# VH-VL binders against Calcium homeostasis endoplasmic reticulum protein (CHERP): the designs that were tried, part 15

Target 1, 141 residues: Calcium homeostasis endoplasmic reticulum protein (CHERP), of Homo sapiens (Human) (q8iwx8r149to289)
Amino acid sequence: ETQLDMNEFDNLLQPIIDTCTKDAISAGKNWMFSNAKSPPHCELMAGHLRNRITADGAHFELRLHLIYLINDVLHHCQRKQARELLAALQKVVVPIYCTSFLAVEEDKQQKIARLLQLWEKNGYFDDSIIQQLQSPALGLG
Below, E stands for the ipSAE of ESMFold2; O stands for the ipSAE of OpenDDE; V2 stands for 0.75 times the mean of E and O plus 0.25 times the DockQ between their complexes.

## First folded at step 6 (VH-VL; framework fv_ozuriftamab)

Design z25 (from z1 with heavy chain S57Y; at its last look DockQ between E and O 0.86; V2 from the best seeds 0.70)
Fold by ESMFold2, look of step 6:
Structure z25 (fold): chain C 141 residues (1-141), chain A 121 residues (1-121), chain B 106 residues (1-106)
Amino acid sequence: as target 1 above (141 residues)
Amino acid sequence: EVQLVQSGAEVKKPGESLRISCKGSGYTFTSYYMHWVRQAPGQGLEWMGGINPSGGYTGYNQKFKGRVTISADKSISTAYLQWSSLKASDTAMYYCARDFWSGYEDYFDYWGQGTLVTVSS
Amino acid sequence: AIQLTQSPSSLSASVGDRVTITCSATESVSYMHWYLQKPGQSPQLLIYDASNRATGVPDRFSGSGSGTDFTLKISRVEAEDVGVYYCQQYDDYPLTFGQGTKVEIK
């Protein structure tokens, strides 16, 4: 009932990881919206992204490109009022962002921090989540 | 150096066909969407539609869908805007604009010089 | 479609004046941009994502805003700043521009 084809999901994620084209992002986003049928489906998708991004062996480009996918999904969740998918992403964004930010040095941190400023401007997260994102060590500890 | 060079001004009569062009140089043509923007005399800017030259996917402003065709020939790095039957109301300046993709945001970073199309009896 | 309304529609300024232009959207916009069209020229990017200056844009230009309300400021207008300023949203198709703000130098 709460099953997703995670092989299909990973097949769509790989072009995003490798090339991060606008079309690759759109394909991943469209799959997520097409399969966001219930809160458990949304949590499976969000949890899968968290697991891929926070894995110890994940390289920076994988993390950044999948965060770009998350950003596009957040934007469209707000426009489509897809409350359940938005809520699922809100539950995993802290480990996703904070792990990625802390894993790199200042120049790459700035690329990630620009997304946080956008998320704050667009109101995707409440103040308590934003505070954790702004203080990554606090967010993970 | 990125450049978008458009075809020259056109004077046409209602009912005639027309294709205008926009040639991109100084970048990988298939890596960027291309858009067409219209400006009627004394009026503001109006988005008409765009194309991904890599796969040929097009998106149109509904106002212009069925009135124009947007296409591209990636072998010569050229985008096109085409009418099968012009109307006097098609009199306008037409710009092409390159879509810069940052990973999460788009904006038009380079514009062609414009092609003036005049349609009159 | 997301409609954008600029204010004022036109203005006359003296060199050195501070100019403020606003852009109001009918719904929240995440990706708002500003373009300048100088007389007889094609548009050129001025500000992207509400507040970031495009390459080569002087620092007398600044942008701000979020949600439905956005602002472009020229801290000390110069003769070369004449033209029509347009806001533009990239949140949703169809992409839309504001009606434009014509800036003239007295």
Scores: ipSAE 0.549, ipTM 0.854, lowest interface PAE 1.9, mean pLDDT 92
Fold by OpenDDE, look of step 6:
Structure z25 (fold): chain C 141 residues (1-141), chain A 121 residues (1-121), chain B 106 residues (1-106)
Amino acid sequence: as target 1 above (141 residues)
Amino acid sequence: EVQLVQSGAEVKKPGESLRISCKGSGYTFTSYYMHWVRQAPGQGLEWMGGINPSGGYTGYNQKFKGRVTISADKSISTAYLQWSSLKASDTAMYYCARDFWSGYEDYFDYWGQGTLVTVSS
Amino acid sequence: AIQLTQSPSSLSASVGDRVTITCSATESVSYMHWYLQKPGQSPQLLIYDASNRATGVPDRFSGSGSGTDFTLKISRVEAEDVGVYYCQQYDDYPLTFGQGTKVEIK
């Protein structure tokens, strides 16, 4: 099994962070799907996103834009039946969401909360995860 | 104010080529995808394809792929839809529509006034 | 392709009536929008993401739904609401519209 090039992943994440364009998001998503070859790879990618998003000092835009990427990936995981990648993201979504949500003011929290609404109605996560996302302060506990 | 202004009505014969245009103004043209939507007489709306003016990426409805070409000239904030060889079945109203992207969703927030294309012998 | 079926295909209402239009998808849809095409005009965005009114859209318009079933409601229809209403999905390519619902005023 080939090793993932995480530098390559970061190179794709940077445009997402800086510009948050559809093309940037699409490129990141496509890379993730093309490299979702095994559960370990999926977990590596998901873990990397978690680490970047939850890092101390990470800007709101970085967190939001990468969560947009995650949202797009979740959407396509569901449609394409990419269960392994979906499972990997399910393991990291709580710290990602909760850290991002708690780090900002109410107006920015609303932008993040909108994604939770989408995730709920689309059924990306089980009830236990959703409950944790609905209570960010407790989700990190 | 955002405006999409399309070229005028066209009357053509089968086999002729045609390019119609959609000029965007009041916004950064390269920041938004542009789509083309067809409406045959008395029929509903049909998505034909779209383009990212900044990078030139184009996507097509398979129904129209190979029959039409979508392009853009960002220097004049204009998107194009063109046929190399028109058919009578191409008779329709053609709309351009701006794609608004919120980071997670897309919708057509502004539409051109439409270009009527009539193809008949 | 995701197919969208609207109901009814047409209706006639009196001014002040409540109007309900439904849109059914062949599969679950995350992003559903509604457009209105008034007679002789271009389509215009009415509702985005199932339930959000576009700028300038009166509050008598409301949208709801999730999964495969979506609904557009006009609480008190006015003469200016005459036209054809379309649902549209932006979940997957090709993008698709419902067949349209023609709303007329008696």
Scores: ipSAE 0.751, ipTM 0.914, lowest interface PAE 0.7, mean pLDDT 95
ESMFold2 (binder alone), look of step 6: mean pLDDT 93; pTM 0.950

Design z26 (from z1 with heavy chain S102E, light chain D92E; at its last look DockQ between E and O 0.92; V2 from the best seeds 0.78)
Fold by ESMFold2, look of step 6:
Structure z26 (fold): chain C 141 residues (1-141), chain A 121 residues (1-121), chain B 106 residues (1-106)
Amino acid sequence: as target 1 above (141 residues)
Amino acid sequence: EVQLVQSGAEVKKPGESLRISCKGSGYTFTSYYMHWVRQAPGQGLEWMGGINPSGGSTGYNQKFKGRVTISADKSISTAYLQWSSLKASDTAMYYCARDFWEGYEDYFDYWGQGTLVTVSS
Amino acid sequence: AIQLTQSPSSLSASVGDRVTITCSATESVSYMHWYLQKPGQSPQLLIYDASNRATGVPDRFSGSGSGTDFTLKISRVEAEDVGVYYCQQYDEYPLTFGQGTKVEIK
């Protein structure tokens, strides 16, 4: 919501983008849970991640590392029953996944596809979303 | 080759202090968490805690917090497990284990050979 | 803490038998792993994330399951497969192991 809060978010995202350590992921996740005060707050955070990941010229490492953050947040949303943050991420996951998958060649696509298998197994998304993720070109169309 | 080499077996009396070590080689020591797992005689595996050698941050199983200290010296690629006052119930095999992490995968891929600690009067 | 219960606690098998070991968790687990501790050795990773074989693990080992119920199978057991098998969760601290399943070959 505030300009300072989004600067704080980006300051936590940068180490994830650069080095993607367990501690960096945890700090970003903790910030997101601490700031998930209402549905609009959750939607702002999810939208920000979507915008960073789907931006023209975003490097694969930025996309992959922020998807790793999203994966960790999805896991903890399910464990904590944080339905508002989960719902916000569900709204943006199709463009995030499909853009990232289609931007790279087969060996890097395999890294991203493994996450889809995990998400499907863990039931984070309904069948409609899963179908779109399984057909990335259709999902972006 | 990745190797974790632990210090040798120890025989101690209750109340004594002890520090055992785990030296990592064949990889960048500061890039991987190191964990300690204990196995009492005839029993299963029990996680004690772990450390990020890069910054020294630790996480403990609450059962052992305050009873042991986990530390690392990254200049010699070595992690430590230390007791200030041993009990007979600390008699066990102690393993160090490297925490492989990539994105979301998180498991113990290499283990030390174990250090047998015997505490008896 | 997430508690893990394995079944059976022990079993005896002949070479070539199919072996099935289960691990039940008190809460849903997304990151379940399996380790084998052969006699006199340190544990070694077999399966990560429920179903992925670690490097160098023979394809006779397979894992499955989700939620609270997980299974390790050995399609045709060999003499070298003796030891204690442990499931382990990495969903939250404290990390916990199952109590172990001892596999003997007769």
Scores: ipSAE 0.614, ipTM 0.868, lowest interface PAE 1.6, mean pLDDT 92
Fold by OpenDDE, look of step 6:
Structure z26 (fold): chain C 141 residues (1-141), chain A 121 residues (1-121), chain B 106 residues (1-106)
Amino acid sequence: as target 1 above (141 residues)
Amino acid sequence: EVQLVQSGAEVKKPGESLRISCKGSGYTFTSYYMHWVRQAPGQGLEWMGGINPSGGSTGYNQKFKGRVTISADKSISTAYLQWSSLKASDTAMYYCARDFWEGYEDYFDYWGQGTLVTVSS
Amino acid sequence: AIQLTQSPSSLSASVGDRVTITCSATESVSYMHWYLQKPGQSPQLLIYDASNRATGVPDRFSGSGSGTDFTLKISRVEAEDVGVYYCQQYDEYPLTFGQGTKVEIK
């Protein structure tokens, strides 16, 4: 099995972090789907995003913009029935969301919370995950 | 104030070429996609295609692909829709619309006033 | 392509009436928007993401829905609300609109 080039992934994430353009998000999403060839690869990508987003000292824009990427990937997973990548993201979404939400003040929390509403509406996650996301303080245990 | 100003009405014959324009102002032109939407007389809205003015990448409705060309000149904040050979069925009102995007969702928040194109022999 | 079907195709209401327009999609839609095209004018954004009013849109307009079914409501229709309403999906290309709902005032 071909190894993922995580440096290549990071090179795609950087423009997302810095500029957060529609094209940057799309490029990141496309790379993820093109490399979602096995469950381990999916989990590696999801885990990498988790690590980047939840890292100590990560600024709000980094977290928000990468969550936007995740949102786009979730949307695409649902439309294309990409179950493996979706499952991988489901395993990391709680720490990603909760850490990002709790790290900022209310006005920025609202930006993140809007995504939760979207995720609930679209049914990306099961009820157990949604409940954890709705209570970020408890979600991190 | 954001404004999209389109070129004036056109009266053409079948087989003629045509390029209509949409000039954006009051915002950073290269930061937003621009779309073209067609409305035949008495009909609804139909998406034709769009462009990212920053890089020039375009997307088309398959229905119009090959018949129209969408382009942009970012130096003058202008998007274009052009035909190499018009048909009578191209008679319609044509709107440009700015694509607002912030993180995840896209919608057309501003529209041009429309350009009426009439193609008849 | 995702097809959107609005209901009704047209309606006539009195000033002050409640108006309801529905939009049904052939498949689940995550990003649904509503536009109004007043007579002789270009379309204008009313509702984005199913339930958010665009800037300057009166609070008598409201949107709701998810999945394949969406609704636009006018709590108390006014004369200035006359026009054709369109739902539009931005889930995938090609972007598509409903066929429109013409709203007239008696």
Scores: ipSAE 0.856, ipTM 0.939, lowest interface PAE 0.6, mean pLDDT 96
ESMFold2 (binder alone), look of step 6: mean pLDDT 93; pTM 0.951

## First folded at step 7 (VH-VL; framework fv_ozuriftamab)

Design z27 (from z24 with heavy chain S102Y; at its last look DockQ between E and O 0.09; V2 from the best seeds 0.00; counts 0 for: pae O 2.2 > 2, grease 18.91 > 18.9, placed apart)
Fold by OpenDDE, look of step 7:
Structure z27 (fold): chain C 141 residues (1-141), chain A 121 residues (1-121), chain B 106 residues (1-106)
Amino acid sequence: as target 1 above (141 residues)
Amino acid sequence: EVQLVQSGAEVKKPGESLRISCKGSGYTFTSYYMHWVRQAPGQGLEWMGGINPSGGSTGYNQKFKGRVTISADKSISTAYLQWSSLKASDTAMYYCARDFWYGYEDYFDYWGQGTLVTVSS
Amino acid sequence: AIQLTQSPSSLSASVGDRVTITCSATESVNYMHWYLQKPGQSPQLLIYDASNRATGVPDRFSGSGSGTDFTLKISRVEAEDVGVYYCQQYDDYPLTFGQGTKVEIK
């Protein structure tokens, strides 16, 4: 298998970060699914998102917009039965959510919490993950 | 349980003002957009506009050319649709509908019971 | 605005029949949904994102399609399925509905 081009991924993430448009999100999502060829590739993509979102100094919009991407990907994974990519995202969702949630004030936390509600409703994650997400302070360990 | 309860039926004359309401309960009101959909007698559904209750930002169907105003009072979890000057053609059933956000995909997962507005001379 | 055209505008079926409703868009649509408005009631979500049944929707309902062409199918129509079905796009503003398909039972 060919190596993933993370620069190409970043080039798609930047418009998501800057504009958060449906087209940008869709482009990022499509790229991820096009490159979800193996479990290692899925984990590489998921890990990259985690690193970008949880990086020190990452601003709220970057985190939120990339989590929106993740949300769309999760939905698509469930719909298309993309188990490998879903599994990869499940491994990184806790630090992504908890870091993002704890880094902002209450009014912005609501935007993050909205995603948790969706994730709970749609059953993307098992109970153990959901419990960690419900307690962000504890989720980071 | 999520519920959208709308105000009662209205009978008005052309030129009169009107505001109808939609109260949401069973969920965090400010977390979901609220939309208004019109249905003229015997006709289909027509989107009028929507509001983000958290910030009050609104979007409108340009067809109505500013004839209607959508607003919200988050303190009482209520959205409003109002006319400054009604026309006979405004006679219709009006529904509020909650916008469920699924990524960047949205759909109307809950609807109010509807408010019938009759405008006649 | 994206226009949605449903076919047929109306149909009459017998209980147990298969029913097919189509929705055609003037341009490609990524987010298509279906609603059912039963007589004297408010619309209710039936299918979201082209093919996903809403909560409580029986499995006799199914949705499919992509691009400009979408389809709603009822494998075995029941008396309770009577009403007007609407497709709706959420790709662009203004949000738009199809003109509706009235389903009646013989």
Scores: ipSAE 0.067, ipTM 0.718, lowest interface PAE 2.2, mean pLDDT 93
Fold by ESMFold2, look of step 7:
Structure z27 (fold): chain C 141 residues (1-141), chain A 121 residues (1-121), chain B 106 residues (1-106)
Amino acid sequence: as target 1 above (141 residues)
Amino acid sequence: EVQLVQSGAEVKKPGESLRISCKGSGYTFTSYYMHWVRQAPGQGLEWMGGINPSGGSTGYNQKFKGRVTISADKSISTAYLQWSSLKASDTAMYYCARDFWYGYEDYFDYWGQGTLVTVSS
Amino acid sequence: AIQLTQSPSSLSASVGDRVTITCSATESVNYMHWYLQKPGQSPQLLIYDASNRATGVPDRFSGSGSGTDFTLKISRVEAEDVGVYYCQQYDDYPLTFGQGTKVEIK
């Protein structure tokens, strides 16, 4: 039985979307780790983030701020050896990044690209995923 | 212009209490964490702990937990470091440092001038 | 706690020399920073996230590294570069600094 309180998740995501403070990010991350009970739980969280970020009507701040949450979660997954949550995020990162990158002009694209450089340095993703992120139009194919 | 101005040097005896201060100006005080960093004479930097002035939540280095209290008064944009009973080993320079955070950037961007605390006799 | 070890502990350089300072961590660090404390001054940020220069830092300063091994370089040291250099990790609490590298200029 895969059960997650998605209303509670969205209540924590909204402050991240709106103001993106250090506290808001931490609260969202802590919720995700507290609820990462199994691979299906991890996939539900990651899929929810993908759905919110890749929605046609999502504005740039929503996308960017939720990607900042994902970045913090990736960091803590690596340190805590949280393999299942990491794997779930790896499955959704390509559509998340590529959709967000392609939706904006050069200035915002550079902000998104700096985040990819960080992810590459920190070793969150294998070469196949990194190559897709580096070629956003192909990554969505 | 962001400034962190600390209270003046202190000369104390073992067993005395002390509260030193760090006043932030030129920015929204409650938007940034504040940290305290210790530097014993001739030695390196040592993180003591920090506070989120918005809600008052704190985090401590276990070495100092229970020995010092970190607090803030957001109405006057001031953070505090407090001892209930000083030891000679507390002789050090104490810095406050503002925690800049944006997205994935998280570092100390502004530092106070330091408060020298001397505990002897 | 993540422990950081700098090398060398001190050095003496002439103006124009290349200076290399290393910082080794006991576990992988994603968020490594460098600070400089000039004589009689508070620390100041030089490099954040391994390789990004802080505002106003001259391009003779550069940082590199990932995982457990990080390097700060001064390509042509100047007299104003005297002081103690510290690496600092922000991956986990407690936040920790290296023991410092004292750089003096002959």
Scores: ipSAE 0.712, ipTM 0.895, lowest interface PAE 1.3, mean pLDDT 93
ESMFold2 (binder alone), look of step 7: mean pLDDT 93; pTM 0.952

Design z28 (from z24 with light chain Y93W; at its last look DockQ between E and O 0.76; V2 from the best seeds 0.76)
Fold by ESMFold2, look of step 7:
Structure z28 (fold): chain C 141 residues (1-141), chain A 121 residues (1-121), chain B 106 residues (1-106)
Amino acid sequence: as target 1 above (141 residues)
Amino acid sequence: EVQLVQSGAEVKKPGESLRISCKGSGYTFTSYYMHWVRQAPGQGLEWMGGINPSGGSTGYNQKFKGRVTISADKSISTAYLQWSSLKASDTAMYYCARDFWSGYEDYFDYWGQGTLVTVSS
Amino acid sequence: AIQLTQSPSSLSASVGDRVTITCSATESVNYMHWYLQKPGQSPQLLIYDASNRATGVPDRFSGSGSGTDFTLKISRVEAEDVGVYYCQQYDDWPLTFGQGTKVEIK
């Protein structure tokens, strides 16, 4: 049975949203790896992040800071060979990125696009996902 | 106008203690990790460890753990590297370096001028 | 720890030459940086994240690579480019540098 303390997760996400320190991101990432016990656990975590980031009216700082968390998790998934958590994040990254990119003007879009360049270089996603990220309006449908 | 100003050169004998300093100015000291990098004469760069001045948490290269202490005094924006007992092999140039964190990547964007430590009997 | 090996260990170039320096890692690196230490000076950031020039770095410097193999190029060497070039990874602690590539101008 898949059991996750989502209140605990949200308590770790709030400092990331508010101040986005290296220590706050590390705490959120460590929680995610400690709770990545099965594919359903990974999908619950990834879905929760998608829901928080894509919510109507979510502030740009919330979106950007949680995307920075996702970036750190992607990096460590490669180093730890955490295939199930990586796969769960791959399923949600298109709505996360595209919603965040389309919600802001060019200056803030460049901050988000810098991460896409990094993600492409580091090989976190296949070509189909990358193409959707490169065309945000088409990626959302 | 970011500056990292280190304490002056030191000449010591084996077994003596030493504390060298790195004062940061022109930025919010507690917002950036500070690292120490060693360079023995004619040799390459070697990372020794770093500190988060905000809470004082440290990380060390295992080679130096237990042999040096990294600390900071945020009230005067100063980081320290300290030996309780110097060895001749500690003869080197020591740099402090500021860790710029963009939200997803780190690199050393500013370096101190270096402190030459000479340990000889 | 991630070990970084640079090639060549040293080279001698004339002004205007094209210079290529490589850095090979013992495992995949996502965050690779390059520093230059000019004679008698502290190191300075040159390239971050494989290919991005730091502020004030001339266009003649470029970086590339991913995975385990990275390259720094100088398209037209100038006299002020003399020094030792270091690659450095920030993927995992302990942070490590390559052994350095000494560039002399003749």
Scores: ipSAE 0.651, ipTM 0.883, lowest interface PAE 1.6, mean pLDDT 93
Fold by OpenDDE, look of step 7:
Structure z28 (fold): chain C 141 residues (1-141), chain A 121 residues (1-121), chain B 106 residues (1-106)
Amino acid sequence: as target 1 above (141 residues)
Amino acid sequence: EVQLVQSGAEVKKPGESLRISCKGSGYTFTSYYMHWVRQAPGQGLEWMGGINPSGGSTGYNQKFKGRVTISADKSISTAYLQWSSLKASDTAMYYCARDFWSGYEDYFDYWGQGTLVTVSS
Amino acid sequence: AIQLTQSPSSLSASVGDRVTITCSATESVNYMHWYLQKPGQSPQLLIYDASNRATGVPDRFSGSGSGTDFTLKISRVEAEDVGVYYCQQYDDWPLTFGQGTKVEIK
């Protein structure tokens, strides 16, 4: 099995963080799907996003923009029946969401909360995960 | 104020080439995708394709099988739809529409006034 | 391609009547929008993401639904609401519209 190049992944994440364009997100998404060759690779990518987003020094825009990437990936996982990548993201979404939500003030929390509404509406996650996302303070406990 | 102004009506014959235009104003042209939507006489709306004016990346409805080309000139905030060889079935109203992206959803928030293209012998 | 089927294809209502338009998709849709094309005009955004009114849209318009079934409602139709209503999905390429619902006033 080919080794996943995480530096290449980071190089694609940087434009997403800095510019948050549809093209940047699409490039990141396409890379993730092209490298979703096994469950371990899916988990590695998901874990990497978790680590980047939940890092202590991560600023709001970094977290928000990468969550936009995750949102786009979730949508395409559903469309393309990419169950392994979806499963990997389900394992990391709670700390990603809760950390990002609790780290900012109310006005910015609304931007994060909107994603939860979409995730509920679109049925990306099990009820147990949704319940954790609905209580961010408890989700990190 | 956001405005999309399209070029005037066209009357053509089968086999002729044509390019129609859509000029955006009142916003940063390169920050929004632009789409083309067709409406045949008395029919519904049909998506043809779209372009990112910033990089020029395009997406097409495969129904048209490469018969049309979508392009943009960002220096004049203008998007284009062109045919190399028109058919009578290309007779329709053509709309450009701006794609608003919120970070998680897209929709067409502004539309041009339309360009009527008539192709007949 | 995701196909969208609207019902009815046309209807005639009196001013003040309640109007209901449905849109059915061949598969589940996450991002459904509604547009109105008034006579002789370009389409205009009415509802985005199933239930959100666009700027300037009166509150007599409402949208609902999820999965494969979506609904647009006009609580009290007015003369200015005449036109053709279209649902549209933005889940996957190609983008697709419903066939349209023509609303007329008696």
Scores: ipSAE 0.873, ipTM 0.945, lowest interface PAE 0.6, mean pLDDT 96
ESMFold2 (binder alone), look of step 7: mean pLDDT 93; pTM 0.947

